# Ledger of designs, part 17: VH-VL binders against Ureidoglycolate lyase (DAL3)

Target 1, 195 residues: Ureidoglycolate lyase (DAL3), of Saccharomyces cerevisiae (p32459)
Amino acid sequence: MVTVVAETLTKESFEEYGTIISPDEEISRMQNLEKGANQGTAIKLLQVSQVENKSTSKVPNWNLFRCFPQPHLNRVFTQGSNQAISHSIKVLEKHPCSTQTFVPMGRTSAEVAYLVVVAKEIGNKPDLSTLRAFTCLGNQAVTYGLGTWHAPMIVLGKEEHLDFSVLIYESLDPDRPEKDCVEEHYSDGDVCIII
Below, E stands for the ipSAE of ESMFold2; O stands for the ipSAE of OpenDDE; V2 stands for 0.75 times the mean of E and O plus 0.25 times the DockQ between their complexes.

## First folded at step 9 (VH-VL; framework fv_sotevtamab)

Design c2 (from z4 with light chain N34R; at its last look DockQ between E and O 0.02; V2 from the best seeds 0.00; counts 0 for: pae O 12.9 > 2, placed apart)
Fold by OpenDDE, look of step 9:
Structure c2 (fold): chain C 195 residues (1-195), chain A 121 residues (1-121), chain B 112 residues (1-112)
Amino acid sequence: as target 1 above (195 residues)
Amino acid sequence: QVQLVQSGAEVKKPGATVKISCKVSGYTFTDYYMHWVQQAPGKGLEWMGRINPNSGGTKYDPKFQGRVTITADTSTDTAYMELSSLRSEDTAVYYCARDRGYKYGYAFDIWGQGTLVTVSS
Amino acid sequence: DIVMTQSPDSLAVSLGERATINCKSSQSVLYSSRNENYLAWYQQKPGQPPKLLIYWASTRESGVPDRFSGSGSGTDFTLTISSLQAEDVAVYYCQQYYDTWTFGQGTKLEQL
């Protein structure tokens, strides 16, 4: 049995598993906050995240995910709160040949919107000793690194759903589905996240 | 001040079990992996295993697999290393060491003072 | 397991002279995606725990004198002490943390 407590997503905390797009963090690090784009109405930051492709596909897919919070997660979550909600992870997956980027749509930085659960690899399986969980704000995007083990998207909050635009390279070879996605399954209670 | 303080020296008979403690202070216990390293007298360093104090997840060197158990008590900020079926060759100084993780190079930056375990009949 | 082999096992160097310790890994410890070598160097004096000197093969730990330097990539690494001081007499270990954690057998550095 493995239990981890969710922590706040930051660029630093996620570096082992991929990259994030975190607007507030990025902008806060700028030396000059001049509006240099869209005729002075925008700030443009280049290469804030990395995408990798080792699949046979030459073009990425933009997929749409509409995710729904489970009943016990259909509530308001606040960063740093004394909440102790337990969530069981039933599956971890990896994409061995592509990064996968999740861009939440329609949420703000004031909202704890979704949960990311990740682990490194040992052999061909998730190393649960490296399991980490992150609470993510509505304006933060996550890119899972190549081969990073992660749970399917977990939505938090009182809203009915959260939509994600998802970028991934997929071969979509029916004879080799493992090239696009590998899964490891767990029993209820084996892997728990405290939120 | 970041510090790891280990329990005192132990004298054991062959076949016995020893449990060493490593108490941390000066940093958040659950934020760093804790490793254990064996060093026989006049010999080199050997990695034994590690624990994620946050999750309780462990990894062991195959050499020690089955005899070593690493645990963590987050209520007391203490890591433990238990070694069973002790042999004379287990006579060594045992160190706990903090792993700095990804940002700081995964190196062991903080070490306990070491615990001598003597196994003799 | 990645085997770490140091050379020499021991060496004696005069004060003020250069000391060079080599470390070879049985396989590359270079992580290509980051272009970082998962290699550290430690110093251990009698009766003391090891002390971290170098990480990422070439980055000095805070507080480590600049006479210590690490170099190399892939499978071959070197720890250099540009000008040996009396307090540098110790056993030095290389360590890979690319796949699990393994140490070299150690190099005993003595004053000539």
Scores: ipSAE 0.000, ipTM 0.533, lowest interface PAE 12.9, mean pLDDT 92
Fold by ESMFold2, look of step 9:
Structure c2 (fold): chain C 195 residues (1-195), chain A 121 residues (1-121), chain B 112 residues (1-112)
Amino acid sequence: as target 1 above (195 residues)
Amino acid sequence: QVQLVQSGAEVKKPGATVKISCKVSGYTFTDYYMHWVQQAPGKGLEWMGRINPNSGGTKYDPKFQGRVTITADTSTDTAYMELSSLRSEDTAVYYCARDRGYKYGYAFDIWGQGTLVTVSS
Amino acid sequence: DIVMTQSPDSLAVSLGERATINCKSSQSVLYSSRNENYLAWYQQKPGQPPKLLIYWASTRESGVPDRFSGSGSGTDFTLTISSLQAEDVAVYYCQQYYDTWTFGQGTKLEQL
């Protein structure tokens, strides 16, 4: 049995598993907030996330995911709260040939909108000693690094769903599905997140 | 014992169509992909295409697109390859071959005996 | 499209000597997640269908004599016959199955 407590998503805390797009964090690090883009109405930050492609495809896919909260997760969450809500992870998956970016749509920076669960690899399986979970705000996007094990997206909050735009390079070869995704399955209670 | 038995040799004129059968015995036909391979006299092996006998789904090499049709009849455990608009360059031995999927490599472990097709004026 | 190129096109080897056949792919056929090379070797004798010798680059098919071995990774692969027997006179083909299925042009092995 492995249990981990969810943490606040930050650029530094996620560093071992990939990159994130975290607007408020990025802006808070700037010394000069000059609105020098878009004819003086925008601040442009360059290269905030890293994507990689080891697949045979030269063109990425933008996929749409409509994700639904489980009944026990269909409630309001706040960052840093000791709510002690338990969630069992039944599968971790890996995309061995591409990074994968999830951009949430329809939630604000004030909302804890989803949960990201990740692990490093050992012996072609998730290394559960590195398992971590992160609560993510509605204006934060995540990019899983190459070969990062992760749970399918987990929605938090009272809304009935959360949509994501998802960027990934995929071979989409029906003869070799293992190139795009591999999975590891767990029984109820073996891997748990406390939110 | 696993066996792939192909139909006999054929002589065809240019522009004709040939249909070769490959009858399966000794394993469950729908469990494995069936491939077709061309070998012109004195030449190497060329992959033509494959079928998933369970779904009927096919994939073809672009060099044969539009002229080759691969089918499967699960009631008789028989795969077929049909090559249309025959040319003299299609004179070859044609093989069916099974692949065992990811676990044992997508390589071809069992081959039919081959079917010679001769295209002559 | 992955092109497979064998070398030499033909060779002659004395009985009991080592034969070496090379195969080069135009792109890597290594699946890095499992460190697996999507490559096979076949033997074809006159008037017979091909016979599978090696898959996953180095795994010998059941019933294949241990004098046959495969090695290499990524783009460069080798089939070795450690001590040639008379029955090993044949044409040998490599095949990639990383993306579609593509054969090398073949290598004719003859007895000196």
Scores: ipSAE 0.126, ipTM 0.626, lowest interface PAE 4.8, mean pLDDT 91
ESMFold2 (binder alone), look of step 9: mean pLDDT 93; pTM 0.950

Design c3 (from z4 with light chain T100K; at its last look DockQ between E and O 0.35; V2 from the best seeds 0.00; counts 0 for: pae O 11.6 > 2)
Fold by OpenDDE, look of step 9:
Structure c3 (fold): chain C 195 residues (1-195), chain A 121 residues (1-121), chain B 112 residues (1-112)
Amino acid sequence: as target 1 above (195 residues)
Amino acid sequence: QVQLVQSGAEVKKPGATVKISCKVSGYTFTDYYMHWVQQAPGKGLEWMGRINPNSGGTKYDPKFQGRVTITADTSTDTAYMELSSLRSEDTAVYYCARDRGYKYGYAFDIWGQGTLVTVSS
Amino acid sequence: DIVMTQSPDSLAVSLGERATINCKSSQSVLYSSNNENYLAWYQQKPGQPPKLLIYWASTRESGVPDRFSGSGSGTDFTLTISSLQAEDVAVYYCQQYYDKWTFGQGTKLEQL
């Protein structure tokens, strides 16, 4: 049995697993906050995340994910809460030939909107000793690095659903689904996240 | 118990068509690809084609393309292989075989008992 | 098409001795993304369908005696029977499932 406590998503904490787009974090680090884009109405930051493709496809797919919180997660989550909610992970997956970017839609930094669970690899399987979980704000996007083991998206909050725009390169070979996605399954309670 | 049971031996004349059945039991028919393999007397194994019973999607070896038709009946958990324009060279034992897919390491883990088809004038 | 070639075509081994069968593919059946060899070994006895022995080149199928082992990677593979038993007399086939499905021509293993 493996149990980990979710931590706050930051650029540095996630760098081993991929990249994140964290607007408030990025802007806070700017030395000059002058608005230089859109005739002074926007701040433009370049190359905030990295996308990689090793698939046979030359064009990425923009997919739509409408995710629903499970009943025990269909509640308000705030950073620094003294609440401890346990969530069991039943599957970890990786995309060996493509990064995968999740951009949440319609949420703000005011709430914790979703949970990211990741692990490093050992022997072509997830190394559960390296399992980490991150609480993500509604205005933060994540890009899983090439081959990064991660749980399917876990939505948090009182809202009915959270939509994600998802960028990924896919071969869509029905005979070789492992080219696009490899899964490792776990029994209930084997892998638990404390939120 | 997981098993594939094939129909009985067939004797056909050249130019005729044969249809062999493979009935599955002990597992969910639609969860696994079903393959057909030909083995001429005293010869090796040769892949003919496969079907996804869930979608009906098929793939055939070019050697048999145009003469072989693989179908699946989900109501009876039965796969079929039809071979037309039979030739003497088609005399062989035909096997249906289950493909486990990636999750279980692929390969053909369950086989039918085989069906002998004899083509003679 | 990937062509599978076995060697030898036939061999005779004494009981209790090691039997070695080789299989070569015309191109690599190692998938770089998952580092798996898409290679299986089968045993076929007269009047019976083939029986799966090894998959992923080296993983033994459930119920298969531990005297059977598979090794190799890329294009060269080997099936080894560490100590031949009388019931091991059969024809053995390698199979690639990397691109389509093709079998070796078979190796007939007999008892000396």
Scores: ipSAE 0.000, ipTM 0.553, lowest interface PAE 11.6, mean pLDDT 92
Fold by ESMFold2, look of step 9:
Structure c3 (fold): chain C 195 residues (1-195), chain A 121 residues (1-121), chain B 112 residues (1-112)
Amino acid sequence: as target 1 above (195 residues)
Amino acid sequence: QVQLVQSGAEVKKPGATVKISCKVSGYTFTDYYMHWVQQAPGKGLEWMGRINPNSGGTKYDPKFQGRVTITADTSTDTAYMELSSLRSEDTAVYYCARDRGYKYGYAFDIWGQGTLVTVSS
Amino acid sequence: DIVMTQSPDSLAVSLGERATINCKSSQSVLYSSNNENYLAWYQQKPGQPPKLLIYWASTRESGVPDRFSGSGSGTDFTLTISSLQAEDVAVYYCQQYYDKWTFGQGTKLEQL
């Protein structure tokens, strides 16, 4: 049995598992807030997240995920507070051929909107000693690194769903399914997150 | 114990169709993929395509796409390969072969005895 | 398209001597995430179907004599017969299964 407490998503806290797009965090670090893009109406930040492709496809897929919170998660969550809500993880998966980027749509920047659960690998399985969970704001996107084990996206908050645009390179070779996705399954209570 | 037994040799005219059977015994037919391989006289091996006998799903090499049809009959544990619009270049021995999947390297561990198809005018 | 090229096309080896057959792929068949080379070797004796010798580049199939060994990684692979026996006279094929299934052109091994 493994239990971890969810923590705030930051660039630094997530760096072992991938990269994130975190606008407020990026802006807060800038010394110059000049609107130098789009004829003076935008601030452009370059190369905020890394995408990699080891699949046989030359072009990525943009997939759409409409994700729904389970009843016990359909409530308000506050960043940095432990609300003592338990959630059991039933599956972790990895995408060995590609990074995978989830960009949420339709939530405000101030809203805790989803939970990301990740682990490093040991012996082709999730290394549960590295298991971490992050509460994510509606304006933050996550890119899982190559082969990073992660739970399917977990929606938090009062809304009935959260949509994601998902960027991933996929081989889509039914003969080598292991190149696109590998799963590890857990029984109820084996892997738990406290939110 | 495990056997793949193919139908007998055939002589065909150009433009005809041939259908070769591959009868399975000694294992569960639907558990493993079945492949078909061509070997022209004095030449090397060429992969033609394969079937998942459980779903009926197929994949073909582009060289044969449109002329080859691979099927499976789970009631008789028999795979079939049908090659249409035969040409003299299709004179070859045709093999069926089993693929055990990822654990054993997607390689072909059991082969049928081969079926000679001769295409002559 | 992954092209498999064997060398030599033919060789003659005395009984008891070492035989070495090379296979080169046009692109890597190593998948770094599982650290496996998607490569097999087959033996085909006259009038017989091919017989699997090696899979995952270096894993010997059950029942294959230990004089047969596979080595190499990425794009360059070798089948070695440490001490040739008369029954080893055959054509040998490498095969990649990283993308589709493709065979090398074959190497004919003869007794000197």
Scores: ipSAE 0.019, ipTM 0.601, lowest interface PAE 6.1, mean pLDDT 91
ESMFold2 (binder alone), look of step 9: mean pLDDT 93; pTM 0.947

Design c4 (from z4 with light chain Y98W; at its last look DockQ between E and O 0.84; V2 from the best seeds 0.00; counts 0 for: pae E 4.9 > 2)
Fold by ESMFold2, look of step 9:
Structure c4 (fold): chain C 195 residues (1-195), chain A 121 residues (1-121), chain B 112 residues (1-112)
Amino acid sequence: as target 1 above (195 residues)
Amino acid sequence: QVQLVQSGAEVKKPGATVKISCKVSGYTFTDYYMHWVQQAPGKGLEWMGRINPNSGGTKYDPKFQGRVTITADTSTDTAYMELSSLRSEDTAVYYCARDRGYKYGYAFDIWGQGTLVTVSS
Amino acid sequence: DIVMTQSPDSLAVSLGERATINCKSSQSVLYSSNNENYLAWYQQKPGQPPKLLIYWASTRESGVPDRFSGSGSGTDFTLTISSLQAEDVAVYYCQQYWDTWTFGQGTKLEQL
């Protein structure tokens, strides 16, 4: 059995698993906030996250995910509990041939909106000794590194759902779905996150 | 008891069409792909195509594309292979076969008994 | 398209002796991300459908005698019958399933 406590998402804390797009963190590193882009109305930050493609496709897919909070997670936020909540992870997956970027839509920057659970690989399976979980703000996007094991998206907050735009290269070979996604399953209680 | 039972032998003239059935029993028809394989007399095995019975999605070997139609009827748990514009070289035994998917390999674990199609002038 | 080439085309072996059949693919059928070789072996006796012997290159199908073994990786594969029995006289086929499904041309195994 493995249990980990969720941490706040930062660029530094996530760097072993991938990259993130974290606007407030990026802007805070700049000494001079000059609005030189878009005719003086924008700050442009280059190359804040990197994508990789080892699939057979030359172009990525933009997928739409509408994710729903699990009842026990929604109840915590709806009822204002300060009690730590245990959440059991039943699946970790990896995308062997592509990075995968999740961009949340419809939440504010001040709002914790979702939970990301990741692990590194050992012997072609998740290395649970490296399992970590991160609470993510509504203005933060995550890019899972190539072959990074991760849980399906976990929605937090009072909202009825959270939509994501998802960028991934996929072969979409119906005969060989494992080219795009490999899964590892766990029994209830074997892998837990404390939130 | 898993079985694939094919329809009986056929004799056809060149230019005709044949439709072979493969009736499934002993497992959930829509859970596994169904394949069709040709074996001409004294020759090896040649993959013709497959169907996902759940979606109806098909894929064919280019050698047969345009002449072969594979279908599935989920109400009768029966797969069909139809070969049109028959030629004398289409004289062969035709097999249906199931693959079990990723966990046990995509290899063909269960085969029908075969259907002999003879194309003769 | 992945071409599967077997050797020899035919083989004669005395009862109790080892039989070895080779199969070569035109490109690798090993997927490094799951470390599996997408290859199977079949036995076919006259008038019968093929019978699955080996999948994932080396995993014996249930009910197949342990004298049958598969080995190899990537592009080069071998089916071995450690001690030939009379009932092993048949044609043997390898099959790749990495990209679609294709069979080797077959190897006829005969008793000396």
Scores: ipSAE 0.187, ipTM 0.671, lowest interface PAE 4.9, mean pLDDT 90
Fold by OpenDDE, look of step 9:
Structure c4 (fold): chain C 195 residues (1-195), chain A 121 residues (1-121), chain B 112 residues (1-112)
Amino acid sequence: as target 1 above (195 residues)
Amino acid sequence: QVQLVQSGAEVKKPGATVKISCKVSGYTFTDYYMHWVQQAPGKGLEWMGRINPNSGGTKYDPKFQGRVTITADTSTDTAYMELSSLRSEDTAVYYCARDRGYKYGYAFDIWGQGTLVTVSS
Amino acid sequence: DIVMTQSPDSLAVSLGERATINCKSSQSVLYSSNNENYLAWYQQKPGQPPKLLIYWASTRESGVPDRFSGSGSGTDFTLTISSLQAEDVAVYYCQQYWDTWTFGQGTKLEQL
């Protein structure tokens, strides 16, 4: 049995697993907050996340995910709250030939919107000793690196659903789905996240 | 008991069309790909094509592309292989075979008993 | 297309002796992401359909005697029968299932 406590998503905490787009974090680190885009109405930051492709496809797919919180997760989550909600992970997956970017739609930094669970690899399987979980704000995007083991998206909050725009390169070979996605399954309770 | 039962032997003339059936029992028809394999007398095995019975999606070997049609009837748990424009070289035993898929290690684990098709003038 | 080539085309082995059949693929059938070889071995007796013996290059199918073993990786594979039995007389085929499905030409194993 493996149990981890979710931590706050930051650029530094996630750098071993991929990259994140965290607007408030990025902007707060700027030396000058001068607005130089869109006639002075925007701040433009370049190359905030990295995308990689080792698939046979030359063009990425923009996919839409409408995710629903499970009943025990269909509640308000706030940063720094003194709550302990347990969530069991039943599958970890990796995309060996492509990064995968999740961009949440219609949420703000005011609430914790979704949970990211990741692990490193050992012997072509997730190394559960390296399992980490991150609470993500509604205005933060996540890009899983090539081959990064991660749980399918876990939505948090009182809203009915959370939509994600998802960028990924896919071969879409129906006979060899593992070219696009490899899965490792776990029994209920074997892998638990405390939120 | 899992098994595939094929239709009986066929005798056809050149240019004719043959349609062979493969009825499944003992497992969920739509959960596995169904393949067809040709074996000429005294020769090796040749993959012809496959179907996803759930979606109807097919793939064919280029050698048979244009002459072979694989179909599935989910109401009767039966797969079909139709071969048109028959030639003497098409004289062979034809097998249907179940593909286990990734989860169970792929490979063809269940085979039909085979159907002999003889093409002669 | 991935071409599968077996060797030898035929062999005769005495009862109780080891039989070795080789199979070579024109390109690797090893998938680096799961470290699995997409390679199977089949046994076919006269008048019968093929029977699955080995999958993932080295995993024995349920019910297959332990005298059958598969080995190899990448492009070179071997089926071994440690001690030939009379019922092992058959034609054996290797098969790749990485890119479409192709079989070796078969190896006829006879009793010496």
Scores: ipSAE 0.420, ipTM 0.748, lowest interface PAE 1.2, mean pLDDT 94
ESMFold2 (binder alone), look of step 9: mean pLDDT 92; pTM 0.944

Design c5 (from z4 with heavy chain Y102H; at its last look DockQ between E and O 0.06; V2 from the best seeds 0.00; counts 0 for: pae O 8.5 > 2, placed apart)
Fold by ESMFold2, look of step 9:
Structure c5 (fold): chain C 195 residues (1-195), chain A 121 residues (1-121), chain B 112 residues (1-112)
Amino acid sequence: as target 1 above (195 residues)
Amino acid sequence: QVQLVQSGAEVKKPGATVKISCKVSGYTFTDYYMHWVQQAPGKGLEWMGRINPNSGGTKYDPKFQGRVTITADTSTDTAYMELSSLRSEDTAVYYCARDRGHKYGYAFDIWGQGTLVTVSS
Amino acid sequence: DIVMTQSPDSLAVSLGERATINCKSSQSVLYSSNNENYLAWYQQKPGQPPKLLIYWASTRESGVPDRFSGSGSGTDFTLTISSLQAEDVAVYYCQQYYDTWTFGQGTKLEQL
């Protein structure tokens, strides 16, 4: 009953849901490209994404996700081009005690690599009136804000998988799983993304 | 009607082992955690541990770790608590109790009648 | 480990009067993301197993008289019996379930 068209991921477009690491976007905004780090061989950009921790853990986990595209998504996607491919979202989840950063590995900045679907919260559930979807390049990472509702990672492209390094603070208390993850489920067709 | 029926009172010598049963009726045994609680005479309640009857997964309070074993038999809908190397300080009433999950708190809504274990020389 | 401390250890209250039992946790049992306090109260009468009174700090269990109420948040909690009845003579326990399960030492409520 809700359908949204995927948009290009930018720092500004994602601002209500979290932060992103978008190196080409950041570099393009610099007036001068001074290599002031690593003995003159690097450009250092500070504090490009925000991490927050409300869990009981003092140190984060680095998790590895190997994500596989659905058959209808195993094709080339281009930024700014609509392929008119529909994808149904069956689950949105949130991490109430931590931000969560996904850093893709093994994809080029020249290609759309994954889809991010997010919503804000109303009444402890996803507010579907705020649902948005973003196509992400292979060199862009996303950090979901505290309690941001999001779909499980959706891989786009011809490759058979996309690996992510994932930074999150987790309690890992099997007796209280709601501290780390809360889910909301949808029937097929209730929440759809046009890519 | 939900009911937890425990085995009868036991008298043991120091160094022995006791195994208490807790028979479940009126709900699906594998859907909820089962806990065990010790209460020494005239003393308060102490949590000993719990089991997920579906997976067999257990967690124990460090005070009892190494001496307590909690098991579940899904063919008879019965939980068991075994306490080894008994001491006089283990003289207590032992309760089984169900927690009914997050919606109603992880608190214990149904308790067994209790089993008195007396450890005397 | 979260230590639960009740006060007083015992109290005597006249029939029809208010009884107040306090429970303090060594660290917060409020999970701010869902705004729930992971705390319960139990009543135990002589020779009986404990009976759940209150869960989520303030939610009354089915069949518990409305003279029983729970309040507080974070580290400080209170069980209140607004008008004591003879059948309320018992030991009362608070319990946290934020991290494992831990009971307070108990508060013996007696008729004055």
Scores: ipSAE 0.014, ipTM 0.610, lowest interface PAE 7.3, mean pLDDT 90
Fold by OpenDDE, look of step 9:
Structure c5 (fold): chain C 195 residues (1-195), chain A 121 residues (1-121), chain B 112 residues (1-112)
Amino acid sequence: as target 1 above (195 residues)
Amino acid sequence: QVQLVQSGAEVKKPGATVKISCKVSGYTFTDYYMHWVQQAPGKGLEWMGRINPNSGGTKYDPKFQGRVTITADTSTDTAYMELSSLRSEDTAVYYCARDRGHKYGYAFDIWGQGTLVTVSS
Amino acid sequence: DIVMTQSPDSLAVSLGERATINCKSSQSVLYSSNNENYLAWYQQKPGQPPKLLIYWASTRESGVPDRFSGSGSGTDFTLTISSLQAEDVAVYYCQQYYDTWTFGQGTKLEQL
């Protein structure tokens, strides 16, 4: 069995699995915080995340995901908390021909909003020895790299739902569904995340 | 002392079902996968399947899929392997073996003493 | 499935001499991310269960004599006994645990 403890999402910690958009991290690294965009009312940072397409589709899809927290996750999560909530992962998936970006909508950095679970690949399957889990703030977006194994989105918090705008290239070929998504299934309790 | 102790030899008729036990001691039963391996007389080792004793999750070799059932009883620290629709080819010694997992370099480090199952008319 | 093939099927070696057993996998069991070979060697004496000798292709299990060594990478592996002892008479198996678990057919090592 595999059990991992969720860690805080950062650009450095996630770099092997994709890229993240983390406003507070990006801005904190700036030497000059002067607002030069929108007539001095905004800060503009370019190319904060990378998107890749190896699918036959030339146009990405913007999809909407409304996600609901499971009962044991329908609670307040904050950074640094010692709640030790266990969550079982039942499936990991990958998109071999496209990155997948999740942008949370309507949440702030005040609380942990969702959980990301990722793994590297071995023998075209997830390598559970490399399993990592990240707690993500409401103002952080994640882009899974090409072929990165990951769990379907896991929402945390007391709110009824969390919406995501999702960017992905999809062929939507019914004869080759594996080009868009490959899944690996696990039994309950085989893969556990401690939050 | 870490130890796996299996149940005694079995003699069965074709078509019957056999259930072998493997009791663990000396370590936390639920922390390690338990595997079952078949070895026909004078032949090599064949992996049959494994179980996560903590969750009950199982994985089987396709060769045995549908006839083999692996279970675990955490109250007694015992794993079981049940093989149904027995054939003469199922005559073999069956081993339970502990998988160390990724943290300790995988491989089967602890084995039961084996259980001989004889299938004959 | 990854197929493991050992060679030879059997060999006889004099006491004190070197014994060499080879194992080939149908595909690489080297994981590029950690540069480890997911390969183990076992020793089985008559009437006994297998005993783990080597894991990660070259790491000796605790309690295993120094005369046992594992080498190789990718698809070709070797178990070497530098100086055969009488107690080393046994059947030896290689095993991959890269994708599921499969064993070689075994090599019977006898004393010449």
Scores: ipSAE 0.009, ipTM 0.553, lowest interface PAE 8.5, mean pLDDT 92
ESMFold2 (binder alone), look of step 9: mean pLDDT 93; pTM 0.951

